# VHH binders against o26223: the designs that were tried, part 228

Target 1, 191 residues: o26223
Amino acid sequence: MKLLWTSQHIKVTVHIDGKVSKMDVLEAIKTRRSIRKYQDREVPEELIDKILDAAMCGPSAVDERPWHFIVVRNREMLEKIPEVHPYGAMVKDAPVAIIVCCDSSLEKIPGFWVQDCSIASQNILLAAHSLGLGAVWTGVYPLEDRVEGIRRLFSIPEHVIPFSVIPLGYPAENPGTRDLFDPDRIHLEKW
Below, E stands for the ipSAE of ESMFold2; O stands for the ipSAE of OpenDDE; V2 stands for 0.75 times the mean of E and O plus 0.25 times the DockQ between their complexes.

## First folded at step 12 (VHH; framework vhh_7nfr_2)

Design Z2 (at its last look DockQ between E and O 0.07; V2 from the best seeds 0.00; counts 0 for: pae E 19.2 > 2, placed apart)
Fold by OpenDDE, look of step 12:
Structure Z2 (fold): chain B 191 residues (1-191), chain A 124 residues (1-124)
Amino acid sequence: as target 1 above (191 residues)
Amino acid sequence: QVQLQESGGGLVQPGGSLRLSCAASGFTFSRYWMSWVRQAPGEGREWVSSISYSYGWTYYADSVKGRFTIARDNVKNTLYLLMDSLKSDDTAVYYCAKHIYSSKPKTQDEFDIWGQGTQVTVSS
């Protein structure tokens, strides 16, 4: 019995041409979706660097820039994240995740770090999408169990607050685009 | 206990073929990238090939490209290396190794589990 290795050469046209298709910012925003299924494909370090660069380009309160990023590629660690983050099941299937954290010692004004880290997290999502990756924002803060779980898992100091876990990978799903515009949420001059 | 066990090595003539197998146990095999690494006598370890965990992305060293084929059977928890057109320079102990990361390895420290190795000798 000749094991016909049907090498289904899934010609993943690796567009080797590093031409990062220039997605304009509005397109990135409008077409971004949460991606929870990922290809069995590595994410190049270069792309992570670009994503992290983008993450640090957002505004912060009084320019405090309180964010830190843990890049997780260790497979065992990725597999453990869902144990402390019940809604982070997809993290174990991603080749990489970014944990966005706040260093409270960097805060100039207390409380604005949530906005700062949210901006950083959103920039990660947009940058990932613009680079042809899929990602999803899995909330950690403000749920205490998740915060503590991630803290323990990654030995994060007490003054550093894990905020979000963002798995990244080449998308293995296409959820399509949504029109989320709601004119009923727009109030002119008064409520 | 986590274990990798290589088999299929032996003595072959130049131009011959071998099929190595690596049986994995003690971990979820399908969740990890796997590699073959070889060590020739008196030389350091040389990366040979890697395979991703589910979709079969493969990588090869230039020295074996076009001659070797890495494959895996996740149902059998087995990694394979098909070696064709063997050369004397392919003589080495061949190790299977488990990846720490889901990426092509850059250094040897990116493996956390190793097999005991299987000897491949290519000689006329």
Scores: ipSAE 0.844, ipTM 0.922, lowest interface PAE 0.5, mean pLDDT 92
Fold by ESMFold2, look of step 12:
Structure Z2 (fold): chain B 191 residues (1-191), chain A 124 residues (1-124)
Amino acid sequence: as target 1 above (191 residues)
Amino acid sequence: QVQLQESGGGLVQPGGSLRLSCAASGFTFSRYWMSWVRQAPGEGREWVSSISYSYGWTYYADSVKGRFTIARDNVKNTLYLLMDSLKSDDTAVYYCAKHIYSSKPKTQDEFDIWGQGTQVTVSS
């Protein structure tokens, strides 16, 4: 009967501890922030499984799905990552990190694995956020010193390319919401 | 031919709610930012709220933030203002306005099409 715009998009609060999170996808995209400080609290394996399921839901070039994921919980290994990855200093403070890799033997179209692994990495960030976790994408590829350092540290074979390291945990900071929309970046019909 | 027509104004008691609508015609509504602007008796025009053409970005004057919600329906070519927790200071004629530029407005000169306005009166 009565049409109210906000009534058509009812949002409900859901509890995240052991429950499925219900966050609108546009809200998740707009509110996700890079989180670099984490609580001293373990992340349950169930949540990591959900995050990796989401990572693998991304599209890939001709459905090649070249991605592999290394889940790192070992404290000593997490503490070694900053030694080969200078912008990964926060990784030592995370309860867990996910390394996104490309298995080049799964490529069907050469070179599109970068897009494929970028999609998987972003899905990890969004899924973590929707589950009440904070995460940050730290770049590995294409910086050859970082690629080789991570490859050596985790015994990654030559045909597998580490792409990103994503530390995650329950957030211990709130950097707030940003307004990043810039209409000057939008071009209609032509540049 | 190019027109903005507001509706939904009226008399309401403090704490009440109203929904304003603005029907657009004669231009491609979905390609432009839109705003609500109000004018209280004896005052100049005050910017109230703006919305980008993507639905993703909304902006509000401090005086209405948390109480008003701007929305648009690009299928129906309609702009909305959902007003809750109305106060006496909200009494004004409310105008729908089309942006010239895709940016948060600085002055009234940044709008090229205005509606005739709809009166909102909050009194006990």
Scores: ipSAE 0.000, ipTM 0.099, lowest interface PAE 19.2, mean pLDDT 86
ESMFold2 (binder alone), look of step 12: mean pLDDT 82; pTM 0.839

Design Z3 (at its last look DockQ between E and O 0.01; V2 from the best seeds 0.00; counts 0 for: pae E 16.9 > 2, placed apart)
Fold by OpenDDE, look of step 12:
Structure Z3 (fold): chain B 191 residues (1-191), chain A 124 residues (1-124)
Amino acid sequence: as target 1 above (191 residues)
Amino acid sequence: QVQLQESGGGLVQPGGSLRLSCAASGFTFSRYWMSWVRQAPGEGREWVSSISYSYGWTYYADSVKGRFTIARDNVKNTLYLLMDSLKSDDTAVYYCAKHIYSEKPKTQDAFDIWGQGTQVTVSS
């Protein structure tokens, strides 16, 4: 029975002047912050799709694209994540989380998946930020207890490795901007 | 035990008003979105309204928009539905439902806990 959800598109007046203020890439990178507090506001599926699209646009070793993504909106599951990820407390407060995983069977060269999944994770953060969302990278790999915890919780196959948990939501905090440029970390031609 | 219990239903004249309540127990009420769903005789379940857990984002079906107001009291663990300008077509059993997901419901599978329902009859 198709619930005729005559969804009045609550025009969330997203100010349709939703000029998605085209945040340029440099602005997104420079102004992105980890956000751990979220509004009581749903994240539209459309935005998640855009974020996931961005996540898959990064390079990977030999184009292996080993990444998989678990989108978690189930409240009970979100509430359980902190039980296996002690530093992921904010996940329970988020309306959605993305778990980035590696399918080891897709690896063409062993070991580069960490870089690949890192790139995907960072793209998630940048895309989220550019879309007006807040997110934070909570590391799972390489901590075995977290990896196994997430694996069990989400019934992830043995050949698939949980890498990161990224809660997302509309931000309820503003940590401000940081200048992280450090010329002492730059070496010219030699160390 | 997780439980939702509706109350406040009854017989009203067209144009009348009712206030439904749903008492929640056995779970952290404030951590979940809540909805009202109704079922008229011989018809399927129809989504009526939803509310988010803390800030009170609200959603309404077109059929009730402007007439019904969903609200919640997280201290009292109670969901409300204020129904104004009632019509004969509003006659139904009204159910309180707990969300699984933190989003506007798309299907009836969006809910894991239901109340027993309260009868609302609008008749002259």
Scores: ipSAE 0.006, ipTM 0.314, lowest interface PAE 10.3, mean pLDDT 89
Fold by ESMFold2, look of step 12:
Structure Z3 (fold): chain B 191 residues (1-191), chain A 124 residues (1-124)
Amino acid sequence: as target 1 above (191 residues)
Amino acid sequence: QVQLQESGGGLVQPGGSLRLSCAASGFTFSRYWMSWVRQAPGEGREWVSSISYSYGWTYYADSVKGRFTIARDNVKNTLYLLMDSLKSDDTAVYYCAKHIYSEKPKTQDAFDIWGQGTQVTVSS
């Protein structure tokens, strides 16, 4: 259903599958897997908006919020990413990718932008999963050639640092869940 | 006050080696990228090398790649430049510089704090 006009304000709604879908946060964290194979199916703009809203909900050092996001849907651009990113081959097959960037002029505490952008990147993965999408984090920073290659490809200015490329789409694979809990990694009171 | 103090310069023959040091004080050294920049007499400043706050990421100008090694000791708050296979073209005053941002520099405006410099002279 679409509400294109009202006499006093504009309402815009989008139709979804008509299902109410909820995922517990612990379930999302435990069941999220890196997905590298995608259906030939467009991801609606509304879902990308929800994912980016979630990305920006992450905490940041002294609330510096240094992140910027490039949404890439153009087929030619998606196909060029593997030329500068040797482990990003699946990006060419994704309907969309999100590039997480740091604007270094927004840093309030130098060097914490890596943590800030990592938090935003993980929120993208979890939000995508909760919406029925699959995604994978492909590393850009701190690898010099990848940073410069992505910067050139997307005309990113020198004070902005590309951190990660996250292809996403409706999954075409199901790797299953993993049990990764390791109590030997837990230290009480001291090492 | 924030201070950077270079040492270790001197006179050396072509093909020789030197190790420069830069003692940092008045700021949290481990949180910043650091660079070496050099200036030959009568010339502009030339970027030489950078190191991230994490020891694992180093960058070099083409003119010194393979001959110079940048390093840092975050416990001693000290930046180093190991210079090997020195050439006459390496003669310059060498400056230690603190980055404003965590990125490779393009111009000297990338730095907000500079040391006083140490002279390196390569001659027969």
Scores: ipSAE 0.000, ipTM 0.107, lowest interface PAE 16.9, mean pLDDT 85
ESMFold2 (binder alone), look of step 12: mean pLDDT 82; pTM 0.843

Design Z4 (at its last look DockQ between E and O 0.02; V2 from the best seeds 0.00; counts 0 for: pae E 17.3 > 2, placed apart)
Fold by OpenDDE, look of step 12:
Structure Z4 (fold): chain B 191 residues (1-191), chain A 124 residues (1-124)
Amino acid sequence: as target 1 above (191 residues)
Amino acid sequence: QVQLQESGGGLVQPGGSLRLSCAASGFTFSRYWMSWVRQAPGEGREWVSSISYSYGWTSYADSVKGRFTIARDNVKNTLYLLMDSLKSDDTAVYYCAKHIYSSKPKTQDAFDIWGQGTQVTVSS
């Protein structure tokens, strides 16, 4: 069953020339969903570059920018990731995954790297979505078994901490939009 | 043992057709992109066509576009190349190759497993 999820059903007008229509930031944020099913389609390197560029544009504590990115396209490696990441089953079905890591040697203030890498990870998700791709944030840190699993699998140095695994691909699902606004979570001036 | 075995090659006249097959074993065939690559006498290997693993995205070299069709049967673990309107320039050994990556091959390093090849000769 060729799930011909034509890019047409994702309002991301992929122009024939591979140009993705520009999505405004609020639209990207509001319409982004976790995508766990992917088309059997290559993700162009150009899109990954743009995503990684976006990943590096986020703020970091004292501008420490501790993040590193492993781009994984090797099918065998993608197939192995679920073995060490139980909630990463969809990774094996993605044409590419980005592993976001922290180089602890780059930290200027201890502990803020989690926020830094979170921002980078979120930017990856937003950028991917804006480019007509689907992605999902699969958490690695702070679960030790996942951290060590990914570390071993990719021979990541001890001073580098794998933080997240983000599979990417053209979406083969459309979860739809949801409204997550909760006014009960908003407190004015005091709790 | 991981293996690719090509078959279906032979001698054909210009304008003729051939169907190549590649039997895969020793790996999960349906999880990998596959390609056909050919090598003419005295020339380097030339990428011919690729197919994705599940949905059958296909790509072709310009030299064979419109004439060749790549297909696969994941139940039979078999890759196919339908070759129509064959030309003398199509004369080559045709290799089946397993992808390392889920992408179009850029170099020969994109493949980790090769078949032994099957000879296709197009001659009057």
Scores: ipSAE 0.763, ipTM 0.886, lowest interface PAE 0.6, mean pLDDT 92
Fold by ESMFold2, look of step 12:
Structure Z4 (fold): chain B 191 residues (1-191), chain A 124 residues (1-124)
Amino acid sequence: as target 1 above (191 residues)
Amino acid sequence: QVQLQESGGGLVQPGGSLRLSCAASGFTFSRYWMSWVRQAPGEGREWVSSISYSYGWTSYADSVKGRFTIARDNVKNTLYLLMDSLKSDDTAVYYCAKHIYSSKPKTQDAFDIWGQGTQVTVSS
């Protein structure tokens, strides 16, 4: 933190590092956008630690917590991901990516690991956003070709299932805000 | 209607300081990158500083780095520029600007809405 400043009627928090200190949770949820263009700027390890801490705070089926995370910073490896993940082209431009995996040996209720890893993946997106980073969830599971491609690339064991690849970095784009509320999706008391 | 309204300009001696404010209305302020841009008499507009939609990223022109600090308050929908160690070369009209495209914080092509500006004058 370089500088904090305040006055009688204005509280100003200056953020020069990648931290965000005052984003309300509803604001974070509503303003998070998929970011696919990143600055050529390293993401500090401390921010990755905070993001992964947040990822592990999610609920899981019967507290099974089946998730594992691979943090990828190696340029050669990041550049290889699009070769096995056709919609992961932006990963080559990211300073770092997180691969969310399920260790199936931790599964306690068959099939709920998908929900568990989805929750962890969304928490990564929200935490990154709250810290001033941009991220996007690129789907791996349930597409068998992507699952096996990522498994081979990162030497992931057979009992571990790669679920998503999430590139992240300081954003180099601002796609704007969308109002997505649709009252026709809300059903009172019954369908 | 989208509106940006700057305030806080004035006359200051070299070495002095000022704080500029920009009140935003008519759009969701917290979802956009914001910038300060200035225009000295007889010159084109010069990018000064940018800040991301979240509080995490800032950037500064070389001419102001270490002297100016950009800040935002997403609850009050207000952008700030804290100006220290002012020089005569900082004399300009300072504009608040809203980004429209992916971040290119140093080009005016990135902005769709501008304030009317506030005059900063640094007299010797």
Scores: ipSAE 0.000, ipTM 0.106, lowest interface PAE 17.3, mean pLDDT 84
ESMFold2 (binder alone), look of step 12: mean pLDDT 82; pTM 0.842

Design Z5 (at its last look DockQ between E and O 0.44; V2 from the best seeds 0.00; counts 0 for: pae O 11.3 > 2)
Fold by ESMFold2, look of step 12:
Structure Z5 (fold): chain B 191 residues (1-191), chain A 124 residues (1-124)
Amino acid sequence: as target 1 above (191 residues)
Amino acid sequence: QVQLQESGGGLVQPGGSLRLSCAASGFTFSRYWMSWVRQAPGEGREWVSSISYSYTWTYYADSVKGRFTIARDNVKNTLYLLMDSLKSDDTAVYYCAKHIYSSKPKTQDEFDIWGQGTQVTVSS
């Protein structure tokens, strides 16, 4: 990995399948789109390792790092997720999904695990995008029926809270870039 | 009941051709990768070829590239192996196997359903 300093931004360099893929960090953030259609193509374990390494680089409340990750590649299990997760239909078509969980025994400040796991989830999306993959965050917490359904399906213990399910794969769609900047959402000095 | 049933094996001369078939039942065939795996006498099982559930991606062991063609028919729930330019080293029992994962297999543990096998014998 090489970091190049310029007058405008920091560039991040990533190696994919022996090829160098360069993407400006602001470009990665602005061009990432939710991808719900995937090629029937293997996602190498090495890419999942890189994605989870990135996920664990996120900040957490008082460095509590409450996250755990379940990597799901079993086709039968991927087919079952939509049965307990009504907006997870695309998971059936993904070669792999990552379930982001909180281990409540690691909490140091009550309730901040939601922010912690949200940061890890977003890092998964950005890392996948930078590696040429597409992903989407499907919400589990705080919807109790989804939390319990996922917990039962994957034998997740009571003190562990499933937060999100993130299917990913090589994209089979290209939704394009959106310009979503809205200056009316910015408040200077006060509301 | 989940089953895989191979057919089409037999005795051929070197340079000959065979078509193997594997009929699948009891699971949603069109949602799984499938493989052919062979076992020569006195040897372990050797991966031969894999095909993705969408037909798009096919993979072959180096020993069979250019000679064998894997195919599937998701309407008929059938997997095929077209074998050309057969040689003595291809003599084996050929098994049809269902993948657990959407990936090339690394070990035999990545298959959860196996067929009974069909014998292919290439004799001089």
Scores: ipSAE 0.362, ipTM 0.764, lowest interface PAE 4.0, mean pLDDT 90
Fold by OpenDDE, look of step 12:
Structure Z5 (fold): chain B 191 residues (1-191), chain A 124 residues (1-124)
Amino acid sequence: as target 1 above (191 residues)
Amino acid sequence: QVQLQESGGGLVQPGGSLRLSCAASGFTFSRYWMSWVRQAPGEGREWVSSISYSYTWTYYADSVKGRFTIARDNVKNTLYLLMDSLKSDDTAVYYCAKHIYSSKPKTQDEFDIWGQGTQVTVSS
């Protein structure tokens, strides 16, 4: 019985053409969704660089720019993150995650780093979305157990505060768009 | 125990074909990128090919591009290397390697588990 090796030519169409579809900024903001399912597709380093560039373009208090970024591609480390972050289960399924941190030694005014790192984190999400990636903001700060868990896991110095973990990948879900405009949240001149 | 075991090597004539297999055990195979690396006598290790979780991304060294095909079966926990149009320069021990990172490897340090290797000899 001649085992006819049917050479199923799996045409791996390596779509190299990462057509970075340029998305309008308002479109990016309005259509962005949290993505928690990812394809088994590599995120190119070039895209991560663009995302990090965007992350560093946000304003910060007195231009203190206290943020640092840990880019995590190590599979073992990605799989360990959910152990210290109960709501970070999707991180283990992502090809890459960015951990946004604050270096407290860079603070010029205490306390504004939370806003600064939030802006950086949001820019990561928007940039990722505009580049055809999916991401989700998983909060670390201010929950002490998560902060310490991430700190220990990545040997982060005491003066550096983990703020958020953002897994990224090509989306394997489409949650659709939503309209979040609420006129009841708008107050004119006074409450 | 984590293990990779290569098979399918042998002696083949130039222009011939071989199919290598790597059986994985002791870890979640489908969760890791996999690679083939070869070492010719007296030479260093040379990266040959890599594959992502499920065929989405494949990479080949220029020396084997168009001749070799990397594949995997995540149900069988098996990595494959289809080698066509074999040349004398393809003679080497071929190793299966598990990735540390979910990306195309840049250095040999990006692998944490190796098989024992299988000998491929291309000779007239």
Scores: ipSAE 0.006, ipTM 0.282, lowest interface PAE 11.3, mean pLDDT 89
ESMFold2 (binder alone), look of step 12: mean pLDDT 82; pTM 0.834

Design Z6 (at its last look DockQ between E and O 0.01; V2 from the best seeds 0.00; counts 0 for: pae E 13.2 > 2, placed apart)
Fold by ESMFold2, look of step 12:
Structure Z6 (fold): chain B 191 residues (1-191), chain A 124 residues (1-124)
Amino acid sequence: as target 1 above (191 residues)
Amino acid sequence: QVQLQESGGGLVQPGGSLRLSCAASGFTFSRYWMSWVRQAPGEGREWVSSISWSGGWTYYADSVKGRFTIARDNVKNTLYLLMDSLKSDDTAVYYCAKHIYSSKPKTQDEFDIWGQGTQVTVSS
C-alpha cells in the first residue's frame, strides 16, 4: 500500500506513487454527465471505497448521517432491477451499482433524510466522475412501488428506505459538456 | 400547535360498520406514515393498522385483517379507518398516531403525536 500523510491515528510511511484526483471541483461539477453506457470492465474495489468515503463526507441535518449503502456486483441481482424500476434498464449493463438507503432509526428530525441522501448521492456522482468513471442517479424514493420493489429484491428491512440506485462503470459514451447557466433564475434581494 | 383529532366513533351492534376519521393539522401530513392504535378498558394499547405516506402500503394486526381498511386523503389531511363486521372485542378507544420513522412500528415510542381518541362500543 502506497500512502503519504501524517495523522495522530496512523504511522506515516512515505511513498512516491500517489493516486490523488487532479480534477478541480468546479470542473467536476460542470462536466459531470449522466452516463448510461459502460465498458465491459470491472471497477476495482479501491475506487468504490473512495466513492463511498466521499459519499459519507456530505453534511446532514443535525449530523444525523442516516445513510447506508449497498454495493451490488451480482449479475442476476443487477438484471432484476429493471423489473421494478422502469428507468433503471441501464443497471443490468453496469459492472456495479450502489443503492443509497436511509436507516430511519437514525433520523433525528423527520423528513430531512431526503436531503441527506440526496447529498450523498450527488457526492457519489462527482467522486465517480473525478475517478474516470461514469454514473447516473436513478430515482427510487418517493415512488413507493420502486421503494418496495427494491426493498424486496435486496432484503432491505422495513425501517430502511431505498432512496436511489446508482449504476456506474467506465464510460462507453461521451455526451459532451453543456452550458446551463440561466441568469433569469437569479433573483437579487427578493423574488 | 400540531394536532390530531379523531371522530366517527359510536355505539354499534355486532356485525355493524363504522368509519373513523382523523384530521391532521400543524405538520406536513403527506410526509409521514400514520397508524391507528386502540385501547380497551383496563388493557394495554394494541396496534391496529399502519399506512405509508402515499397510501401505497398498508399493514394490519391479525385481529382485524379482512375486516378493517386504513386509508388516507393527503389533500384533506385526513386519515381513515373503515371498520366492517365489528365484534364485541373491537370495543375500545381508537387513537390516530403520527410515526416518527418511515417503518412499521415496534413500540409506542415510535409515535410522537397522538390524538385524544374516539370511543367505539360494540354491543347488542
Scores: ipSAE 0.005, ipTM 0.178, lowest interface PAE 13.2, mean pLDDT 86
Fold by OpenDDE, look of step 12:
Structure Z6 (fold): chain B 191 residues (1-191), chain A 124 residues (1-124)
Amino acid sequence: as target 1 above (191 residues)
Amino acid sequence: QVQLQESGGGLVQPGGSLRLSCAASGFTFSRYWMSWVRQAPGEGREWVSSISWSGGWTYYADSVKGRFTIARDNVKNTLYLLMDSLKSDDTAVYYCAKHIYSSKPKTQDEFDIWGQGTQVTVSS
């Protein structure tokens, strides 16, 4: 059974038999949307592995690679995340979520971990999309209440900072493509 | 109190049909995948069927595929197993089980709540 999601210009064919249509990088970037509705379909472990592999392929400051990933599939835990993360309501509807964290002990230069974890998070989104999954970046850091909420919920050590929660699943919505190009934001040689 | 309670078991002749029910209470039933697992005398537990939280996806063991149908009513907090073309080998205690994960179960450890079971006996 092929689930065909037609956006205005791009058909993403997700094969139930695990055959994912290959998407080039520009297509992935251009067509990616935040997905907040998910099918009641399991996400294969193989796809999560590929997504995590992609998450670790991004650059980091002086190659510090401070990121850690918590893969959450426990339904009870997924149901609890919205309690400490108000904008994470969709997490409880996803079959899986990835929590991106920073291990501060791995930092070589202070402060760049935010960029590092952002890159990792974005790679998760792009990889998920390229694999026929939907995902959304729900920010945890730098909001203290969310950081501490997620920390307590998952017993995350003090030196580890939860950065983002990314629910994933097969999409149950198609928000379409969005043109975000703004030539007014481009300056040539000078402001 | 979290509870699963099976019913509908009994004695049936080969080729007969039964409908099992599992009443869920104490948790939000509609938010969890559910399974049927059976245990024949002297044998280990065997996974029979699973259903997603909304019922959109179902899975069956090869031994029951085409004969059994798993269903659920989330309004009634009830899981069902329709068993057709029953065979002697289907004789077992049938258990309802709650999933920890939203996926087809791989091991028995992926269930956190079990019913007491209902006896199904297929005999001439």
Scores: ipSAE 0.864, ipTM 0.932, lowest interface PAE 0.4, mean pLDDT 92
ESMFold2 (binder alone), look of step 12: mean pLDDT 84; pTM 0.854

## First folded at step 14 (VHH; framework vhh_7nfr_2)

Design P1
Fold by ESMFold2-Fast, scan of step 14:
Structure P1 (fold): chain B 191 residues (1-191), chain A 124 residues (1-124)
Amino acid sequence: as target 1 above (191 residues)
Amino acid sequence: QVQLQESGGGLVQPGGSLRLSCAASGFTFSRYWMSWVRQAPGEGREWVSSISWSGGWTYYADSVKGRFTIARDNVKNTLYLLMDSLKSDDTAVYYCAKHIYSSKPKTQDEFDYWGQGTQVTVSS
């Protein structure tokens, strides 16, 4: 017997560049892809505001919400990121990047800030996708050299930890959808 | 050092045309948005037009839309402004400006480098 569960579809409607786009939540989650090539088209500040609003709506351990965000639009600063982040070469080709940071002074439970900032990072990727933008999560923490490099580059205080660098822009590539459902990873009632 | 050098200005009659050029050096021109900004005698600076790195996205002030065309040559590191149907109100010094951000400027503080300007005079 196959156990099938279907939920009511939730649709999100947004205005993008004067046009309306509709995407349900499951569609957004399943079709979001890492985008590393961007149009040099302007990303309106309104879209960045919506993305950051969504990022802050994520759950956090004991509601600690330790995240802070640096919005980088300065072209010269974006071009310096690959110097301290070897796998962040695509950042210099993006019109904007968001640096997700943890303010350790806001941490209520040791170590859970990593999960909190991961949730914020994923919400940025998902929100960007729902608004017609492409983005990719480039890892910073827990790689000490990258943490120190990003800290130095953006004058981040000692008590704040840079977690991820997420370049974003209108996509200049269209990777196909991946079918990643693997029933062998689902165990009923026990391992 | 970053340098922007404008040329192509001059005296033209109303209804005439001019092509302005801006030679860029000292930075990776193909990675920056560029703008034209003008300043009429006794007036403040007015943004005229912007172009994205590839030239795929262009923006114009309402006062010049349909008459001016911004273009770039990333091989020659040169920005252009093709001005048609010139009016006396277009009389100004025209400046080439390098963007700090990949966006249409909200203020003149969003440019980090400016050329010296080239004079355009539209008069009979």
Scores: ipSAE 0.509, ipTM 0.813, lowest interface PAE 2.7, mean pLDDT 89

